# Designs tried in a protein design chat: VHH binders against Uncharacterized protein YDL144C. Part 3

Target 1, 356 residues: Uncharacterized protein YDL144C, of Saccharomyces cerevisiae (q07589)
Amino acid sequence: MSRILVIGAGGVGVITALSLWLKKESDVSLVVRSDYDRVLKHGYTIESCDYGRLEGWRPHHIYSSVEDAASAADNQGYNYIVVTTKNIIDGPVNSRVSNIIRPVLEKNKELHGPQLTTHILLVQNGIDIEKEIWAEFPREQYRYTVLSGIQLIGSTKIGSGHISQVGQDHLSCGAFDPQDAAAIQAANDFVRMYSNEGQNFVEFDPRVRYSRWKKLLYNAAINTSTALVGLDVPRCLEFGVNKKSTEIEVFHPAMREIIAIAASEGIIIEEEFITMFTEITRKKVFKPSMCVDCEKGQLMELEVILGNPIRIAKRNGVATPTLSILYNLLVLVQAKLKERKGLLKFDEKTATLVDE

## First folded at step 10 (VHH; from e1 with S31D N104K)

Design k1
Fold by ESMFold2, look of step 11:
Structure k1 (fold): chain B 356 residues (1-356), chain A 121 residues (1-121)
Amino acid sequence: as target 1 above (356 residues)
Amino acid sequence: EVQLVESGGGLVKPGGSLRLSCAASGFTFSDYAAAWFRQAPGKEREFVSAISSGGRTVYADSVKGRFTISRDNAKNSLYLQMNSLRAEDTAVYYCAAKTPKTYKWGQYDYWGQGTLVTVSS
């Protein structure tokens, strides 16, 4: 039976753990931070469009930290590490994905040496998110694969131990390295262990890089713009000059720039997706995730969504006037969020940033 | 044995046209995405255009409407039709190809040696 550790107990992570638990093909552990005591005593209350209402639900194991989960691995370890946290590479060093997963990966290595291959599934937004893992964990020293999870779900933590899922779960899972047969098999195995037929939708993704660049059209143009102004998509579109300037002067140019950057990397995205992504939430009064994060005072996934594509563009000679303006303004928003959280200090007497 | 060889470069006056070719050998060209890049003297290399194995095309804004990329998989060849040429199009043009099978950071896998295009009066 596969032993699966889910890291992150937000709306996505809890539904991920629930989906795996319901299939009854895996041993499911979940790292629960702030809600640990409540979930330990009372379990989760889950209101799910996929699974109905559950009261008092827990996965097989709950831990208050990744370190505790690693210690509890005994002599068995984990077959999968599923990361559902936000990837904030410009955040605190202890929030980087490599540092989050290190205790488990080191414990698996200690217990099993070469016998256990650990499958690291990144259910996170952005492009080039796998690079940190490959750079930090040399394959000669660690036995692992890196898998991509692209999830479309409307699931939110609405209170301590209380999850509301109003958008049905669609997960696409695949291997970042299309030449890695073990990773491909692990992704297909995860699809099987996650699939609750008739209730959720999960599929193998044979073209992970294509899929992530395609989703970036929405994330780099719309998610970012709504976060900057604090508006849902319908308001952004209706409030524009002549009700057109937002899509014509912001969304579409940003998406065309992403298409050019992807093409400079050999990934060709169909131009028809510009219209598709512009229309997907035109009539839905919902704020995209980055807008919600900003309003909650949480750091944004800015670098994996905008920073990484812009760095590729600079290296490959692709002009990004629209993306660069969005990025530079959002860097200021991110700095404001960091200052409020105590991660950045501005000395008002000298009008300078305090060096740390 | 992988080879990409550009041809068709030369001197042309502003407003003129030029057609570049790239002959591919040593690999199954029809499986690859292909692209043109260019590098002007003293400047960094920049993306010009790309075409998928299935014929879908992408252009940099600076050349859109003036340049047309195409491929002939039966002849293992990539083309760039360049119209309404301007002085700023002066550069060495490189053919490139990328396999969907190998994971490599940031760039195309195979590159030609380049062909010079000079646009001057």
Scores: ipSAE 0.557, ipTM 0.859, lowest interface PAE 2.5, mean pLDDT 91
Fold by OpenDDE, look of step 10:
Formats: sequence, C-alpha cells, structure tokens
Structure k1 (fold): chain B 356 residues (1-356), chain A 121 residues (1-121)
Amino acid sequence: as target 1 above (356 residues)
Amino acid sequence: EVQLVESGGGLVKPGGSLRLSCAASGFTFSDYAAAWFRQAPGKEREFVSAISSGGRTVYADSVKGRFTISRDNAKNSLYLQMNSLRAEDTAVYYCAAKTPKTYKWGQYDYWGQGTLVTVSS
C-alpha cells in the first residue's frame, strides 16, 4: 500500500486527503499546522459536494509539521508527497516547496536509500515550478520524480477544522518530464488511487507543459488583472470602456502573449482558448483565487504565474508588454502585502528598504 | 547528422516580399513544432513565428498579418512568407525545430545557421 503525505491542510489539501482515504488504496497522512490540536481532538467537519457531510473525519495519520511526519516512530517512508500549498517563492524561505518537502525527502533517503523513489506531486498553479525541486535535489543524490497536479475545485477552509467544498474536484495529473517512465507510471498510479468514480473527476495528463501554458491563459490574464483591481470577472468586463476595453486591451493581449511564449518553446496553443476563457467567466460573478488572496491579505502566487512566464519570454525574445505591466504593478501590490505581514520593512526617514 | 539550412534571404525594398526556406535533414521534421526567429544587429534574438506538427500557427505581434509560416512535410521543409517588409524586419532569420529527444522545455532543439534579410530603400 502506498504511503501518501499530503502537505497543506486548506480546502484543497483536506479534500485531497479525503479522496485518497475514501478510495482505501493508500495510507494517508496529513500535515496540519494551525488546526492540529482541534483536528486531533475533534477531527474535520467537511461539507462536500462530492462526498457529502462528514463529521469528525481524520485521515490515517495527522502531524503538526512535516518534520514530525518525517520523524514519526512508525515511519517507513512515504511513496508520495502531495504539495497543496500555494507556491510563493518570494515569500518566507520556509514556505518554499523545496524546504517544505526536504525533511521527508531526507528521511526517505536515510531509510531506504536508492530503493525508494519519492514521487512529489505539485498540486499548484504556474509554470516551471518543478525547477526549484530539480535544482535543490540533485538526481545523483536523491531518487524522486516530480508530478504535475492541475486541480479545479471549489473548496475552502471556513473555520478551524471545518471545510466547505462547493465545486466538484477535477484533477489532472502527469509527469513534468514526459520522458520519465517512472514519473509517468507514478502519475497513473496516483490517478487510480485518487479516483472515486461518480464523485471526483481525475485524469492522466500526457501533456503537462501544454496544460500548464493553457491554464496560464486564464491565470496570467484574468487572475492577475482581477487581483490588481479587486473586482470579479463580470465587473471587470462590464466596467471597461464601452464594455470592451478590459477584454480587448487587457485580457486578450495578455493571453496572446502567453501563447507566443509557449510557441517560443515549441508548444502551440489554440487561439480559440482566448475566447473560451473569456466566455466561461463572463456571466459568473466570482473573484479568482489570486484576487481573493489579495483581498484577504495573503501573498499571491505571482512569480509562478507571471514572473516565470516573463522570464521565459525574455530568454526567448518574446515581447510581453501587457504581462510586464501587470507583473510590475502586482510586484508592488505583493510588496505592500509583505510589508503588512512584517516581511518587508521600509524606513520612511531614509525612504529605503531596511536590509536585514 | 541533423541539419537545418535556411535560404532565401537577401536585399529587398520596403514594402517588398521575400520567402525564406528551411530544409531539414537527418531527422523527421514533421513530427514536432518548428519556428522562425530573427536577430537584428545589436539586438537580442526574437521569436517570429511557430507552426505545430498539425499546422497550427503562432505569430509575434510585430509580424501578424504580414508574415505566414508554413511547412511541407514531404519536402521536410519550413517556409516563411514575408510581405510588406519594413526596415525593422532587417535581421538574420533562423529556423528552429523540436524533436522527440529533448525533454528540456524553453528552447528548440535544432537551429539553422541563419539567412540575412536586409530591408532598405
């Protein structure tokens, strides 16, 4: 039986753990940081459109930290690490994915050496998110694969130990390296272990890079712009000049730039998706995740959604006038959020950042 | 040996047209995406256009409506029809191709030596 450690106990993480648990093909561990005591004592209350209402639910194991999960007395290593936390590389150092997974990866290495391949599933937004892991953990020293998880789900933590899922779980899982047979197999295995027929939607993704770029049409254009202005998508569209300026001057140009960047590395995305992504949200009054994060005073996934694409664009000689403006303005918004959180200090006397 | 060879470059007046060709050898050119890039004097290399194995096309904004990328799988060749040429189109043009051998994203696998296009009155 596969041992799976889920990291991130938000709406996504808890439902992920629940899905795996319900399938009964995995030993499921969940890292619960802030709500550990409550969850330990009372379990989770979950209201799920996929699985109904659950009260007092717990996975097979809960831990207060990744370190505790790694050092557990009965720990025989983990086959999978599922990361559901937001990828915020410009956030606190301890929040970097490489640092989050390090204790478990090291423990696996210690326990089993080359006999255990750790499969790291990144259920995260953005592109080039796998590069951090590859850079921090040389393959000569560590045996692991990196898997892509693209999840569409409406799930939120609404209180301590309380999860509300109002949108069906859709997960696409594949290998970041399309030539890695072990990763491909691991992704397929995960799809099997995660799939609850009639409840969630799970599929293997044979084109992870393509899928990541495609999703960035929406995230890089709509998620970012809405975060910047603090509006839902329909208002962004309707409030535009002649009800057209947002679509024609912001969304579409941004999406076209993403298409060009993808094309510069040999991935050709259909232009029809520009219209599709605009239309699917035109009449739905909701704020995208980045907008919600910003409003809640949470750091945004800015670097993986805009920073990395723009870096690729610069490297490959692709003009990104729209994305660049969005990025550079949101960098300031991100800095404002950091300052409020005490992650940045500005000295008003000198009008400079305080170097720590 | 894998090789891409560009041809068709030359001197043309503004408003003129030119057709570039890229001949591939040593591999099946039709299996994956191909692209054109260009590098102007003193500038960095920039993306111009790409075409998928299935024939889907992408263009840089600067060349949209003026350039057309196409491929002939039987001839193992890539083409760039350039119309309404401008002085700013002056550059060395490079063809590039993807292959199934490379896992690394962010770049094409094979590159030609380039062909010079000069647009001048």
Scores: ipSAE 0.574, ipTM 0.854, lowest interface PAE 0.8, mean pLDDT 93

## First folded at step 11 (VHH; from k1 with Y108W)

Design m4
Fold by ESMFold2, look of step 13:
Structure m4 (fold): chain B 356 residues (1-356), chain A 121 residues (1-121)
Amino acid sequence: as target 1 above (356 residues)
Amino acid sequence: EVQLVESGGGLVKPGGSLRLSCAASGFTFSDYAAAWFRQAPGKEREFVSAISSGGRTVYADSVKGRFTISRDNAKNSLYLQMNSLRAEDTAVYYCAAKTPKTYKWGQWDYWGQGTLVTVSS
């Protein structure tokens, strides 16, 4: 029976833990930071379009920190680490994925050395998100695989211990390294453990790089633009000059730049997806996730969605005028959010940034 | 021995046309994505165009509508038809190939030695 640690107890993470728990094939642990005491005493209240209403629900184990989960005296460690947190590589050091998962990897190594392979599933947006893991955990010292999870779900935390899922759960899971047989097997095993008959949709992704670049069309063009202006997609489209300028001058050029960057890496994405992603929420009045994060005062996944593709473009000689403007303006929005959180300080007397 | 060998470079006047070829040997070219890159004197190498193994194409904005990438898998060859040439197209042009099977971000598996295109009056 697989021992699975889910890290991140937002709308995605709680439903992830619930889906695994309902299958009854896994021992499911969840790290519940701010809501820990409430969930310990009363459990979760969940209203799910996939699973119905649950009251007082808990996974098999809950912990208030990753350190506590790693220290737990189950003496076996974890087979899977499922990371559902936002990937904020320009945020606090303790919010970097490598630092989040390190206590578990160290404990697994301490308990089992090379005998336990840890499967790290990144259920996060963006491109090149696996690179940090490879860089921080040398394969001669650690036994692990890195898996990609692309999840489409409408699930939010609406209060302490309260989850509302109004959009069906669709998960595609695959190996970042398509030549790593252990990773491919682990991804297929996770698909089986996550699949609930007729209630969710789960599939193996044989081409994770293609899938992530394709999703970037939406994320790098639309998610970012809505976050910058604080508008849902229908408003962005209708408020444009002649109801056309947003798609013609912003969305489509940004998406074409992503297609060119992907092509410079040998990944060819069909141009028809430009229209598809532009139309997917044209008539649906809601704000995409980055816009919502910004409104909640939370840091954005800016580097994995825009920074990383722009760095690839620079390396490969691909022009990115639209993406670069979006990125540099959003860097200012991110700095504003960091200042409000106390992560960055501007000295108004000197008109300079304080780097301490 | 794996090789990519470019040919067809030369001197051409602005507004003219030129066709580059890249001959592949020592590997199964039909399984690979292929691309053209160029490097002007004193500048970094830049992406020009790519073609998938199935024939889908992508172009850099600077060449779109003027350049056409194509491949002939029976001849193990990649082509770049360059029309309406401008002085800024002057560069060494490189062909490259990449298998979809390996995990190597930021790297093409094979590169040619380059062929010089000079666009001048």
Scores: ipSAE 0.571, ipTM 0.863, lowest interface PAE 2.4, mean pLDDT 91
Fold by OpenDDE, look of step 11:
Structure m4 (fold): chain B 356 residues (1-356), chain A 121 residues (1-121)
Amino acid sequence: as target 1 above (356 residues)
Amino acid sequence: EVQLVESGGGLVKPGGSLRLSCAASGFTFSDYAAAWFRQAPGKEREFVSAISSGGRTVYADSVKGRFTISRDNAKNSLYLQMNSLRAEDTAVYYCAAKTPKTYKWGQWDYWGQGTLVTVSS
């Protein structure tokens, strides 16, 4: 039986753990950082459109930290690490994915050496998120694969130990490296272990890079713009000049730039998705995740959604006038959030950032 | 040996037209995405256009409506029809090919040596 460690106990993480647990093909551990004591004592209350209402639910194991999960006395190593935390490159150092997974990779190495391949599933937004792991963990020293998880789900933590899922779970899982046979197999295995027929939707993704670029049409254009202005998508559209300017002057240009960047890498995304992504949300009073994060005072996945694409664009000679403006403005918004959280210090006497 | 060989470059007046060709050999070209890039003197290389193995196309904004990328898989060839040429289109044009089966994103598998296009009055 595969041992799976889920890191991140938000709405997505808890439902991910629940799905695996319900399938009964995995030993499921969950890292619960903020709500550990409550969850330990009372379990989770989950209101799920996929699985109904659960009271007092717990996975097989709960840990207060990744370190604890790694150091557990009964720990025989983990086959899978599922990362559901937000990828915030410009956030605290301890929030970097490589640092998050390091304790478990080290422990696995210690316990089993080359006999255990750890499969790291990144259920995160953005592009080039796998590169950090490959850079930080040399393959000569560590045995692992990196898997992509693209999840569409409406799930949120609404209180301590309380999860509300209002949108069906759709997961696409594949190998970042299309030539990595072990990764491909691991992804297929995960799909099997995750699938609850009639409840959630999960599929193998043979085109991970394509899928991630495609999703960036929405994230890089709509998610970022809404975050900047603090509006839901329908208001963004309706409040535009003649009810058209937002779509024609912001969303579409941004999406076209993403398509061009992807094309510069040999990934050809259909233009039809531009219209599709706008239309699916046109009549839904919904604030995208980055907008919600900003309103809640949480850091956004800015670098993986806009920063990385723009860097690729620069490297490949693709003009990104729209994305660049969005990015540079949101950098300031992100900085504002950091300052509020005490991650940045500005000295008003000198009008300079305090170097820590 | 894998090769991409560009041809068709030359001197043309503003408003003129030129058709570039890229001949592929040594690999199964039909399975690859293909693209045109260009590099002007003193500037960085820039993306011009790409075409999937299935024939889907993407263009840089600077060339949209003026350039047309196409391919003939039977002839292992890539083409770039350039119309309404401008002085700013002056560059060495490179063809490239990439397979979706490899991870090296951002790096094309094969490159040509380039063909010079000069747009001048």
Scores: ipSAE 0.891, ipTM 0.966, lowest interface PAE 0.4, mean pLDDT 95

## First folded at step 13 (VHH; from m4 with T99N)

Design n3
Fold by ESMFold2, look of step 13:
Structure n3 (fold): chain B 356 residues (1-356), chain A 121 residues (1-121)
Amino acid sequence: as target 1 above (356 residues)
Amino acid sequence: EVQLVESGGGLVKPGGSLRLSCAASGFTFSDYAAAWFRQAPGKEREFVSAISSGGRTVYADSVKGRFTISRDNAKNSLYLQMNSLRAEDTAVYYCAAKNPKTYKWGQWDYWGQGTLVTVSS
C-alpha cells in the first residue's frame, strides 16, 4: 500500500487527500497547519460536488508540520509527496518547495538509502517549477522523481476545517522528465490511486511541458489581468471599450506572446487555444484563482506564472510588451500584499525600502 | 555526426527578398521542431520563427507577414523566405532543432553555425 503525504491543507489539498482516501489503495497523511487542533478533534466538514457531504472526516493521519510527518514515518517513509501549496518563490524562504519537502527526503534517505524512490508530485501552477528540486537534490545523493499535477478544481477552504468543492476535480498527472521510466510508472500509478470512476476525472499526461505552456495562455493572460483589476472574466470583457478592448488589446496579445515564448523553447501551441481560453469563462461569473488570492490578501504565484516566461523571453529574444506591463504592475500589487503582511517594510521618512 | 548547415545569406537592398536554407544531417529531422534565430551586430540572439514537425508555424511579431518558415522533411531541410527586407533584419541567422521529447529547459538540441544577411541601401 502506497504511503502518501499530502502537503497543504487548502481546498485542493484536502480534496486530494479525500480522493486518495476514498480509493482505499493508499495510506494517506495530510499536513494541516492552522486548522490542526480543530481537525484533530472534530475532523473536516466537506461539501463536495464530487463526493457529497462529509462531516467529521479525517485522512489516516494528520500532522501539524512536515517535520512531524517525516519523524512519524517510522521505518517505512513515504512513497509519494504531493505538494499542493502555492509556489511563491518570491515569498518566505521556509515556503520554498525544496525546504518544505527536505525533511521527508532526508528521512527517506536515512531509512532506505537508495532503495526507496520518492515520487514528488507538484500540484502547482506555472512553468519551470521543477528546476528548484533538481538543483537542490543531486540525483547521486537522492532517489526521487518529479511529477507534474495539473489540477482544475473549484475547491476552497471556507472556514476552519470546512471545505467547499463546487467545481469537479480534473487532474492530469505526468512525468516532468519524459525519459524517466520510473517517473512515468509512478505517474500512471498515481492516476490509478487517485481515480474515483464516475466522481472525478484523472488522466496520464505524456507531454507535461506542452500542457503547462498551454495552461499558461489562460494563467498569464487572464488570471493575471483579473487579479490586477479585481474583476471576474465576464466583467473584464463587458467593461472594455466597445466591449472588445480587453480581449483585443490585453488577453489575445498576452496569449500570442506566450505562444511565441513557448515556440522559442520548441513547444508549438495551437493558435485555436487563444479563442478557446477566452471563451470558456466569458459567461461564467466567477473570479479566477489569482484574483481570489489577491482579494484575500494572499501572495500570488506571480513568478512561476508570469516572471518565469518573461525571463525565458529575455533569454530567447521574444518581445513581450503586454506581458511585461502586466508583470510590472503585478509586482507592485505583490509588494503591496507583502507590506500588508509585514513581509516588506517601507520607511516613509527616507522614502526607501527597509533592509531586512 | 549531427549537423545543421545554413546557406543563402548575402547582401540585399531594402525591400528585397532572400531565401535561407538549413540542411540537417545525423538525426531524424522529421521528428524535430525547427526554428530560426538571429543575432544582429552588438545585440543578443532573438527568436525569429519556429515550425513543428507537423508544419504548424509561429512567428515573432517583427517578421510576421514578411517571413515564411517552411520545411521539406524528405530533403531534411528547413527554409526561411524573407520578403520586404529592412535594415533592422541585418543579422547572422541560425537554424536550430529540438526533439520535443528532450528534457532540457531552454536548450535547443542542435544549432547551425549561422549565415550572414545584410540589408543595406
Scores: ipSAE 0.668, ipTM 0.899, lowest interface PAE 1.7, mean pLDDT 91
Fold by OpenDDE, look of step 14:
Structure n3 (fold): chain B 356 residues (1-356), chain A 121 residues (1-121)
Amino acid sequence: as target 1 above (356 residues)
Amino acid sequence: EVQLVESGGGLVKPGGSLRLSCAASGFTFSDYAAAWFRQAPGKEREFVSAISSGGRTVYADSVKGRFTISRDNAKNSLYLQMNSLRAEDTAVYYCAAKNPKTYKWGQWDYWGQGTLVTVSS
């Protein structure tokens, strides 16, 4: 039986753990930081559109930290690490994905050496998110694969130990490296272990890079713009000049730039998705994730959604006038959030950033 | 031996047209995405256009409506029809091919040597 560690106990992480647990093909561990005591004592209350209402639910194992999960006396090595936390490269150092998974990866190596391949599933937004892991953990020293998880779900932590899922779980899972046979197999195995027929939707993704670029049409254009202005998508559209300017002057140009960047890598995305992504949200009054994060004073996934694409564009000679403006303005918004959180210090006497 | 060989470059007046060709050999061209890049004197190389193995196309904004990328898989050839040429289109044009099944994103597998296009009155 596969041992799976889920890191991140938000709405997404808990439902992920629940899905795996319900399938009964995995030993499921969940890292719970802030709600550890509550969950340990009472379990989770889950209201799920996929699985109904659960009271007092717990996975097989609960840990207060990744370190605790790694150092557990009964730890026999984890086959999978599922990361559901937000990827914030410019956040605190301890929040970097490589640092988050390090204790478990090191312990796996200690326990089994080259006999255990650890499969790291990144259920995160953005592009080039796998590169951090590859750079930090040399393949000569570590045995692992990196898998892509693209999840569409409506799930939120609404209280301590309380999860509400109002949107069906849709997960696509594949290998970042399409030539990595072990990663491909691991992704297919995960799809099997995660699939609850008639409840969630899960599929193997043979085109991970394509899928991530495609999703960036929405995230890089709509998620970023809404975050900047603090509006839901319908208001962004309706409040535009003649009810057209937001779509024509912001959303579409940004999406076209993403398509061009992808094309410069040989990934050809259909133009029809520009209209599709706008239309699917045109009449839905909700704020995208980056917008919600910003309003809650939480750091945004800015670098993986805009920063990395723009870097690729620069390398390949692709003009990104719209994305560049969005990025540079949101960098300032992100800095404001950092300052509020004490991650940046500005000296008003000298009008300069305090050097650490 | 894998080769991409560009041809069709030359001198043309502003407003004129030119058709570039790229001949591929030594690999299964039909399975690859293909693209045109260009590099003007003293400038960085820039993306011009790309076409999937299935024939889907993308253009840089600077050439959209003026250039047309196409391919003939039976002839292992890539084409760039350039209309309404401008002085700023002056550059060495390169063809490239990318295997969609490889992870080398941002790195094209094969490049041509380039063909010079000069747009001048």
Scores: ipSAE 0.680, ipTM 0.893, lowest interface PAE 0.6, mean pLDDT 94

